# Designs tried in a protein design chat: VHH binders against tRNA pseudouridine synthase Pus10 (pus10). Part 27

Target 1, 373 residues: tRNA pseudouridine synthase Pus10 (pus10), of Korarchaeum cryptofilum (b1l7a7)
Amino acid sequence: MGKPVDDLLNSLMNLLDSETPSGGGCHLCDGLLSRELGKMLRKALSELEGVELSSVKSGVSLPAILIEREDRIRANHNPPKMRSLKVTLTRLLDVAISSLTGLKVSQEPDAILIFDFERGDVKLELAPVFIFGRYRKLQRGISQSRRKCPECGGRGCEACGWKGKIPQGSVEGIVGEVMREFFSAEDYVLHGAGREDVDARMLGEGRPFVMELLSPKRRSADLREVESEINRRAAGLIEVKNLEFSRREKIRILKERSPNVKKLYRALVEVEGGVEEGELELLKGLEGAVIRQRTPKRVLWRRADITRLKRVYEVNFRRIDDKKFELFVLCDGGLYVKELISGDDGRTSPSVTEILGKKSFCSELDVLEVMVE
Short names: E, the ipSAE of ESMFold2; O, the ipSAE of OpenDDE; V2, 0.75 times the mean of E and O plus 0.25 times the DockQ between their complexes.

## First folded at step 9 (VHH)

Design x01 (framework vhh_8cml_1; at its last look DockQ between E and O 0.82; V2 from the best seeds 0.00; counts 0 for: pae E 7.0 > 2)
Fold by OpenDDE, look of step 9:
Structure x01 (fold): chain B 373 residues (1-373), chain A 122 residues (1-122)
Amino acid sequence: as target 1 above (373 residues)
Amino acid sequence: EVQLVESGGGLVQPGGSLRLSCAASGFTFSKYAMGWFRQAPGQEREFVALISKSYGYTYYSDSAKGRFTISRDNAKNTVYLQMNSLKPEDTGVYFCARTWLYASKPEYFDSWGQGTQVTVSS
């Protein structure tokens, strides 16, 4: 059983007094700490109620005037054992909270209790929970990320529950809503290893992702159940697999590795004026080619206008009829395959359109496989 | 008829090496990527390595990386798997397979060999 709050407060104050250079009370704080500490500690405890945590850390915000006073004292008197009030108070609060709650104090805590002595209040900041997995997008028309609310444009309104985003019709939403429930989180963010278009399927082993759950009140769950529930609710639109608890660092790793991942695409290509079997052989010229690709026009609103170099490794094709063929492309991650086909008015070169000498466009696109090196 | 015949399997001590060969016949070898899979008892068949039809692009499973090397000789219609630093967990039947697409998933492979047994044991 944790020490009674009152007893602990007395102990804390005694310790604080003993560690302050002035002895006999905190002259530096002019009684502020004594007046507010009890209230703030109780508030801290109340904030922790109903929240699943294994560790905690205290943060202290002091009024500027106290900091200035401390600095003046240090500058004028340079007392030999003068410790930072902030540091001392933080340590004492850590001990107090740990004693009262049984929570471990950690430098990487599940939560931070911010003691604001200027305002006289305490704020609890919960560390996010990270879950790694892979998702398959089995049907077209599903966006990777949540879409902005069409009514408010992202500002938040009644229609979107003040989130500014619509979860429906997105991988992020389908997965995130379930996870949010399991972890009692306020919100979520999907971090994918790359992106696919809304109209593209994501097949194979799926796209790696990390879901960041924001301010979760629960931190443990059976991820098998979570996975099952996601897949059930998704009703064949998407599928998740291999869910596991992860860390923030995994996001960095996923993002850094993404451009170096080889991807296999399947594209249905339509050719204006038709295409003969013999003409498709010209596409072998793409094998081993370095593609110069200026930012596609369609994504200029969200991407910097730069020219990227991407490699095509292998190309295969299958003629379907006089106007259509399937194109299979093994290429670097980040290559815009639709523009590889269309040429994007010369912004991408070489292109299927350029090679065939006929206007070509991608009517269907699928990511078949992501080869992670 | 498409035929793939594996050879080179056997018993080897941990840390040892083996070189597997797969002889292909019945098709234009240079038009296909070639892969190696393995299957341990009671486990599913898993991807080991892949080599492209041209340019010699290779792809390896995490387990194979740094230890195994896939290569091919189109003149001999043969694909090879050099396995070094073998471990007991590498034990299984190794299969050679053909694929039109440069892909690592079993479903993209349309022809398989009968397999060759590799046993790594002290």
Scores: ipSAE 0.528, ipTM 0.828, lowest interface PAE 1.1, mean pLDDT 91
Fold by ESMFold2, look of step 9:
Structure x01 (fold): chain B 373 residues (1-373), chain A 122 residues (1-122)
Amino acid sequence: as target 1 above (373 residues)
Amino acid sequence: EVQLVESGGGLVQPGGSLRLSCAASGFTFSKYAMGWFRQAPGQEREFVALISKSYGYTYYSDSAKGRFTISRDNAKNTVYLQMNSLKPEDTGVYFCARTWLYASKPEYFDSWGQGTQVTVSS
């Protein structure tokens, strides 16, 4: 490896000398480039070991003294076509890395090699990998996002590997740990198209999400195998489907489309004092209604206290016994169905409690369908 | 007896259009949401489109969105599927189905038509 780098170095220094407006690039830098370039190229190659990449881009950080010296020369010499040393060096390093590795140079690279000439160091920054899919949540008590580590409260400790989060009990953690292994990533972030309550199931075709895999050393995997392994390890808890490679822009698109979502819910409703079949017909009054819903008390700790207007489109129901019935609600995304039922002490109107004239609450909630317009 | 009878299928070239109809009888049509599914040989039935019972709210699969339009005429107890910009991938038997619950999975549908063949070939 040393010989090909040495041969390339001589060519690079000749090119740098011919393109430097001050003449003789090492003269400008007090020999810094000739002394350090070979060493830093070897460090760059070392950083790339064991990493799967198709493309790369170089970044350059120069000592302030060199930048100031170049600025002084630019001001004094009035050159019509003066290129900065940083730009020239970055271009030459891109060529050098591409020549030594076979990687292509890209405006959207898999990795950036940062050549810090002030410290004599090279740092590798890996672009994330994005995986789109849909998840179902088959049991209650599973959060979407990872929970804080109970031992340190999110600060980081030995028990959580200093991450402050645990993978257990969340869609993000259960799915993300499998994906992290397949892609040799350091960490992950789940971006969902909306969210369901911890004690609700997410059924139907599943909720769209994008998993962002951070600092991945692998970028390719058989997504059928990834899907199968997730579903095997999460059997009975979570199911994923439709995994495909994606891009950061998909996250933005998922967030933009959330307001246009309709959802079908099933709720098990318990009625204080009991409910008769004929009383349930009053609930048809919710069909087509606009619900005025102030942020539910139970979520004020994480949501701004505002009033939302959300529509209920269809209502169906089935009585179970003298105190319980199933309620099926087709409504706008963002409507809190538990509070549509309870009324949240008047913070949601109209409500099931208000219409029946009897305290009612949701003991079970399922998302049966998420429908994007 | 609940009956759903599809018609309007046929052979069409890519880029062409077809309008499927589904005549419903034996139940109160306006109390049910209606859907269209399709099935290619050796595959499971695939959701295509859904229309709500009263207000005409619609939902489409990704493959149908922008090309197909579901509609209903409660006076005629009929559901329609207007299919435009047809592709060879749209080939299959198209089934009309009813559900009391506005949902897209086949398990929520309690009555099905016999199907009508749509073939898109060049």
Scores: ipSAE 0.022, ipTM 0.588, lowest interface PAE 7.0, mean pLDDT 86
ESMFold2 (binder alone), look of step 9: mean pLDDT 87; pTM 0.888

Design x02 (from x01 with S54Y Y55S; framework vhh_8cml_1; at its last look DockQ between E and O 0.80; V2 from the best seeds 0.00; counts 0 for: pae E 8.1 > 2, grease 24.3 > 24.2)
Fold by ESMFold2, look of step 9:
Parts: structure tokens; sequence; C-alpha cells
Structure x02 (fold): chain B 373 residues (1-373), chain A 122 residues (1-122)
């Protein structure tokens, strides 16, 4: 490997000489490029070991003294068709890496090799891998995002691998740890199409998400195997399906579609003083209603106190006993169903409490469907 | 007695179209949401499309979105599934089902038709 790099170095120095404005490159660099290029090229090859890639791009950082020297030459000579040393070197390094590795050069590469001539270092930046899917939460008490590490309170410590977060008890952590292993990634970020309360289940066809895998050393995997392993390790806490490779643009699409979603909820409603079947018929008055909902008191610690208008489209109910019934509501995304039921001391109107004339509250909440129009 | 009777299935070439119909009787049709599911041999039934009872809202599986259209005619007690750009993966028995909920999970559907076979092959 040393000899093929040396042979390429000689060829590259000849090309660099022919492509620079002074015809020599080496004069500009005071010999720096010839001395360091071979070492850096070998370092680059070392960085690529054990990394699965189809494409690459080079990046170049030059010492200020070389930039100043080039600026003086441009100012004094203003030669036609002059290309910068940085651009020329970048192009030559792209060719060199491609020749040595067989990787394609791409403007949207799997990896960027950054040749830092100021520090004499080469760093490998890996493009993220994005995986789209749908998740269900089959049990309550599972957050979407990872929770803070209890040992360090989120600051990072040896116990949490300096991430400040633990994977247990979250959709992001349960799914992300499996994906991290399959793709040999350093970390992950779950981007969901909305989220549900920790104590709510997420059922039906599941909530769309994109997992962003950071610095992945592998970029291919059988997603059916990934899905199967996630579901096995989740042990009935969550379930994923419809995994497919995706791109960052999908995250933007999820964000744009989030206000357009409709949601079907099931709520177990408890009514103080009891409820009869005939009284429940009054709840049909919610169908088609616009709910005027001020930010619920329970979320004011994290949400601005704003009044929102949200529509309820369909209402169904099923009496369970003299004090309880199931409420099924199809509504706009962003409607707080717990407060649609309780009324939140008049901050949500109309409400189940208001319509029944009896204090009512939600004891269980399920998201049955997240429906994108 | 609740009855749901599917029709319109058959053999089509890839890229072809079919329109399925489901005639409903024995209940107040306009009070129920209606759905289509499909099942290939040896596989579980999978959701295809849903149409609400009151407001006419529609919902589709990812595989059906953009290619299939569910509609209903409450005067004729009939729900339809227009299937375009058919693929071999769409092959299976298509079931019409009713539910009092606007929901896509099979457990919420309380009545099912016998199914109609759709076969997409060259």
Amino acid sequence: as target 1 above (373 residues)
Amino acid sequence: EVQLVESGGGLVQPGGSLRLSCAASGFTFSKYAMGWFRQAPGQEREFVALISKYSGYTYYSDSAKGRFTISRDNAKNTVYLQMNSLKPEDTGVYFCARTWLYASKPEYFDSWGQGTQVTVSS
C-alpha cells in the first residue's frame, strides 16, 4: 500500500504543478504539500478502513500563509482562468482517493474526507443514514424521546457513554439502539410526526417517524431483519413496521404534514355522579364543533398560553357501566383530548363536562390512528 | 341480518384497473364507517382503505395511497374501491367490512364480507 500511495503522490505532484497559477504549487507551499500529502493520503486510507461507502468527496483546509501567498500572486498577475489552490487540490485529491479506493466522487457523498493541511490531519465525516418507519406504543409509560441519564442529570458521564441520555423507556432509545448496532452508528435522533403523552398508547397503523443515524460505518442492512430485531427486543412495549431507507427531506415533509393530520382517539371517561345511556347522546353535539382550547394548565410549564381553534369531526361512545364510558373522537391534530373531556375549568369549550353537566375526566387515552390527509 | 357482498374482482394485467363494489344490507348503512382489507394466502388481513360514516373522510394504507380510491353511495348502500396501477403485490382476496368507529385496525370491524379475488399477473 505504501508504494501505490507513493506512485500516486508523484503523479499528483506533477498534476498539481501543471494546474497552479505559478506552475509549481511547491513554491506556494514552501514544500509543505509534498512533505505532508503522502502522510495525509495514507491517513485518509486508514480512516476509510472498516467503513462501508459507495461515494466520497474531499475537503481541503489550507494554512493562512498559503492563502496569503496565493492572494499576492492573483493581485500581481491576475492570470486568466486561474483556479484557486484549494479548488485544484480538492479536485486532485478526489481523483486520488477514487483511484486508490474505487469509490465514486459525488456532490452528495456518503462521506467527506477533510484534509486539514494546517494541522496535518485527515478527518472522516460520515453522512447520516435516514430510515423511515411507523411505530406503535403498546404500553403506557413510554416516552418518544430518550430520557436524561439519572447518574449525571443530562450532562454526560461514563455511565451513559457521555451522551447524557439513556435508551430505556423510550421509542427513540429502543428503536435507535438496534439501528445503531446494525449500522455501526455513533448516535441517533428520532424525528416523529408529532408525539403522544407518555401515559398514552400509540396504536393503529402507528406514528410516522424518521430515524437519523449519526456517523454510521455501515450504510446497508436488510431492513426486514432490523425490523424483526427491534420488535423482538421491544418485547411488546413498542412495535415498528414499514421500515425503508429515506432522506433528510422526509423529515421536512413530516413536519409540514403534522398540522394536517387527523387523529382518532379512544378515551376512557369517568363521570362523577354517574352517567346513563340517554345522557351520552348529548355528546353528538361535539360532532363538527370548533373547540376553543386555551393551552391546558397541565402543559403551561412548556407551552405558550395561547387559545387554539381545533375541530372535532366525529364522535362515538360506548357506555361501560354507570360511571364510565369510552369516547371515540376524530379530531384535528393538536387538540388536547384530556381537556376536551375535563373542560380544564372552562379553558376548553365546548367540552364533555360542559355538555353532560357533570365533572368528567380522562383516565386512559389511546391514539388509535394518526391520519394524514 | 348484516350482509356485505363484494363483487368486481378478477384477473388483470399489471398496470390495469379494477373497481370493487360492496353491497350492504341488514343495517342502517349511513351510521357506519366502511373499509376494505385484503389477504394474500398465508398472510394476515391488511388494511387498504377506510371511509367515514358522517363526513365522508377517507384514509388509505401507504401501499394504496395515490392508486386506490374508496367511495360510498349511501342511497344504494354500496361502498366502492377503485384500484388503479395494479401490481402483482396487490393480489389477494379483498374484503369489505363495517365499523361504527373511524378506525383501520381489524379488531374494530364487526362485520365482514366473504371477499372477492383480485389477481394481478402477466
Scores: ipSAE 0.013, ipTM 0.489, lowest interface PAE 8.1, mean pLDDT 85
Fold by OpenDDE, look of step 9:
Structure x02 (fold): chain B 373 residues (1-373), chain A 122 residues (1-122)
Amino acid sequence: as target 1 above (373 residues)
Amino acid sequence: EVQLVESGGGLVQPGGSLRLSCAASGFTFSKYAMGWFRQAPGQEREFVALISKYSGYTYYSDSAKGRFTISRDNAKNTVYLQMNSLKPEDTGVYFCARTWLYASKPEYFDSWGQGTQVTVSS
C-alpha cells in the first residue's frame, strides 16, 4: 500500500512546518529538508527494493552546522516547545517510510535506513539473521573457522572473491556458504561454543553454534531445507542438525557457558619407551585433579599467555599395544587435552607425561561430547 | 555372565509418570557408567540418559531434559530412570546399557538389556 511519494512529501512538509515553533517553515534547516527529502525518500525506497523486511527504523544524520545552530538557539532563547530537529525528523521519516512501504516501525528493526543529510545519501543497514544449530565434524583436517586467503593474507583479492578468507576446508565455510545463498547474505560469521583443533573430530551431539548472517536480503528461509542442503554439500565432512532461528544473545550465552561446559575427549596416546597395563592405572590419579595449564606454546600466537585452572572429572583408558593407548577424559571446557597428555614442557601439570614418567603425545584427538546444560 | 534386566515399563497416559529399573549382575556395577536408550518402532535407537560410575554426573538428551531423571543405587546394582510428564513421542522400548565411558553413543556401550516397553497413549 504505497502512497505516492509526492503526496507523502507534501504531507511531511506540512507536518514539519507544524512542528516548528515559528510556523514559517524550518528556519533551522534553511531549506535543506525541503530540498533533499524527496530525493532521499526515493533513494530509501530504492534501497528497500528486493529486501525482505518486516520492520524498519530511520536514522538521521544531520550536518554539524544545523546541530550547532540548534544548540545556539536553545542556549540563547530556550524556547519551551522546541523539539530536537533530529528527533522530529526521525519521527517524520519513520511515518513516511511506514506509509510508503507498509513496514512496521520498530526499535529492534530488521533494517535501519540511515538518512545522511550532510551527504544527501541514504544507506540501508540490514540487521543480521542468527541461526542456532549443532555441527559435527566427521573428518579431520577441517577447521572451525575460515582460513585466511593464502594469496592475500586476509586483505581480500580476486582469488578469494575479496573476502580475505577461504570457505573451503572449514565448518564455517561449508555451513556459511549455503546459508549465505539461502538468505542472500553478504557474509557470515560462525560463533561456536568453544573450539576444536583442525585435526580433531567433533562427534556426539555436535558443537553448538550460531551462524550470523550479515546483511541478508532474505530472512525467512526454510531451515529444514537449509540443513539438508548443507549436509548434502558437506558430503560427509561435517553435519549440521537442529537448525533454528536465534538471536544475538544466544552468542553471548554460548560463549559464557563454554568454559564451564564439560567435554568428553578421546585421545590416541603414544608413549615413548612403551607403556604397560599397570602403568596406565597411574592415570587414575588425574580423576578429580585440578590441572594447572599455562597457555600452550602452539596457541600463544593467538591467545594470551596465562595460567588456567581446569578440572578433570573422569579418566578411562584402553591399552592398544606396547606403545599406544586410548585415553578418555571428561574435563572442563577449555582444557587443552593435547597438552594434558604431553605436559607441554611443564606448562601443563599434572600431565600424562609427568604421571607416567615417559614422554607421551596425542596422535589423535576427538571431541566425543559437549555436555551442554 | 553380564546381565541387565529392565523393568517398570507399561502403559501410561500422556502427562503420566513411570519409573524404570535396570538390575545388573555379573560384573562390578560401580565400575561402570549406566545409560538408558529407547527405540521407537521403525526408528533408530536413541540416547536418553547416562549416569557416571560415581553418580556425580548425569547427561540427558534434549528430549529427556527436565522430565527424566537417571539415578543409581550401587548397593542394589540398579540404575533407574524416573520419567515424568510423559508424551506419546516417548513411546518405545527402553534399554539399559553399561559403559566404562561417559558417552551418549550406543557404540560405546558394551552390554544391553532386553528392553522394557513404554507406551504413552490416551
Scores: ipSAE 0.323, ipTM 0.736, lowest interface PAE 2.1, mean pLDDT 90
ESMFold2 (binder alone), look of step 9: mean pLDDT 87; pTM 0.890

Design x03 (framework vhh_7z1x_3; at its last look DockQ between E and O 0.69; V2 from the best seeds 0.00; counts 0 for: pae E 9.9 > 2, grease 24.7 > 24.2)
Fold by OpenDDE, look of step 9:
Structure x03 (fold): chain B 373 residues (1-373), chain A 122 residues (1-122)
Amino acid sequence: as target 1 above (373 residues)
Amino acid sequence: QVQLVETGGGLVQPGGSLRLSCTASGFTFSKYAMNWVRQAPGKGLEWLSGISKSYGYTYYADSVKGRFTISRDNAKNTLYLQMNSLQPDDTAVYFCARTWLYASKPEYFDSWGQGTQVTVSS
């Protein structure tokens, strides 16, 4: 039940005076709290308008001068049971906000109200909403993440709505734009269990992901509807399924497990000089092999130049014609399959190119399955 | 001729267990990954589990993970599905299917058995 702000303010001030030994709080702040608290509470309430929350927590920022004064008092007088002004004020504000709004106070709140007494301002920081799901990328040419705006290069401009990124043509954008609308979020970030190239499809059960919705004004939605809307708008480019509310920890889990998750790939391989059926049998040598793979040249601009050890578990192949065959590879996550094929000038070994003794390259790549443990 | 024959289906009470078998003939069993799929009345095909050809890696759908166990005996050309903690919603015709490579999508399967009926009812 909301109390009138003025009544509550009076109560808070009285409480503050009672909790500060010898009226120390009032003396310490030199009237700052009494002058600003009403305005700030009203601002706080205004910030909460139209925002869906179940819980809130107050944060307090005090001017440095008050902190110094408090420290001096503590150092010089060491009064028994002197509580921190910040702590006391935070508690009082929590009580006030809870009383005024009916919101629960939590240590893991949906939002933090930051009371900045130095600036005399209140900011609302909304906790993100996390949604877990799986996506399939059914068409090539779709990036996992949003691309930088070509007009501004990421700086933000009118063309990109000052975001610096373009949602179109990306899984993140396709999914995120819909979710952003449903949750009235300011922005979004897709956290995928691994990455795929723009030209690779993601098939099978799809790639696990967590969408982080930033500063959402809504925190509840029918995820079935969200899913349906995403899939409808995606128009066959991508598909999402099994959407569920999640937590930040899920991101960590996805990222930590990703390198250890086995993936099944389909690659269309072209071989210079052609390939005979009998030669493909040599590729069985990749089964069980540990691949030494130095960071591929093509990704050196964004990845550390290190050598990774990855295992290939199973290999299958189907000859298509004299120059082409399909390669199926079950391997560790994080193995660069294109380079497994090409050898990347010796940076990846063993490789299809090395084994066949012929230059080979991947013309098509698909992730068929991500083996989720 | 490629042939897959499922056996072991039947009526079981909720919470019960059942072991399905799939006997393969007409091809080199060890060269193929194998899968279990089911179809409930009025529903589409649901992939349940797969097992790889070489290393015997096993994979499961979320719906059966922890309850079902897939295994194979290449010497006997037989695929198995141990089903524990069966529930009424597990009622379906269960099929074994082979695939050239492991995949969870029925579109990658090239041969199917006739199916065996599993009914979970009190």
Scores: ipSAE 0.050, ipTM 0.567, lowest interface PAE 3.7, mean pLDDT 88
Fold by ESMFold2, look of step 9:
Structure x03 (fold): chain B 373 residues (1-373), chain A 122 residues (1-122)
Amino acid sequence: as target 1 above (373 residues)
Amino acid sequence: QVQLVETGGGLVQPGGSLRLSCTASGFTFSKYAMNWVRQAPGKGLEWLSGISKSYGYTYYADSVKGRFTISRDNAKNTLYLQMNSLQPDDTAVYFCARTWLYASKPEYFDSWGQGTQVTVSS
């Protein structure tokens, strides 16, 4: 069969020198590759305009007819040194792009250039940027995740940029919009080490998170500057700190550890019929207790209806007035403290309501610390 | 009445180690969470680490995680901070502080020691 791979290599070198593919014959491809290489290389360079990268990798998609022709050559001749056309083209394109741009070739690249020889087109796919940090919620009424767009109800519309979500009122949106601007990203996803209820504050050293920035045209920024801008725009609502560049593996680690971390809560408890200081001493019975907690009614729409066993480690309390006290609970992650207090109509036992013999409910909840280790 | 006294500070070379102690008196030590805080020259207070009263759960600021270890000995009314891999940026006055609220913000700490100087320099 001769050296059809070598002929293709020569064609690519000519395209690098000339910047114009010549029209002509190719024994394997009927001249397709020589006609399209210069055009596709120029398209690749165009796709890289305005994009900050340190590394790339090429991908190649070939028409089925070329794959079939290659397979027939192998079946009929069994040539001892014939390598895949796809593999050879990929290596040549990696060298060509690296030579033209100065970008290095990597198996974990900042971007993949997909050369589609069937369509004569090039696509650029950008790897996400990951930013680790810690967030605090200083006010109640802020969700972790973005809310559905009120105009379209989540379906997507022109008002929400077809995302179906709005940035206002959430940690993800407030933090993500600033990061999106710094990194010129198309979108973002916040991955938190757990979450707190919308009406709870998140205090202390903050909840660990990773922000995943999608299709970012920039990959570098001064994270102290990013942090300062987030804290300026979110003043009084959200605070972030300890921003650092991260990797996807951090998300998996945070999600795997989140249910097993310990949490420290402050709850403002209101007691129907009032409460005396001496009655509160009964709550010491919660220290070291294992709580049988069926999935709270209020979260059944998103959580499996199962019974969980969760431990309370330490309890402290401070009476405020005739009807209210503060409860401080160190407990397993995943324990729903609102229901530890209310009893959730017997679905959580023991509970504050059960121990006091009086209907009790949590009117304010703060996460004082997420003890990730 | 409540008294916290830090000891064990001093001059150490970069990469070295120190162990700080904080001796408590005038209160039931085991009833309180304990913390370490430092203040570098010309800077504000920086919380470093805390340890709960029961079960001994420890938590750390990201800046010291993996290098510093907090511990307590309730029989001796003493809090400890083992500091390894010290760098010049660790130069500060180190304070122990108590709280009955499990929080990492110094505003919630109700009693403080006078501090011990740690200097990391050639």
Scores: ipSAE 0.006, ipTM 0.451, lowest interface PAE 9.9, mean pLDDT 84
ESMFold2 (binder alone), look of step 9: mean pLDDT 89; pTM 0.908

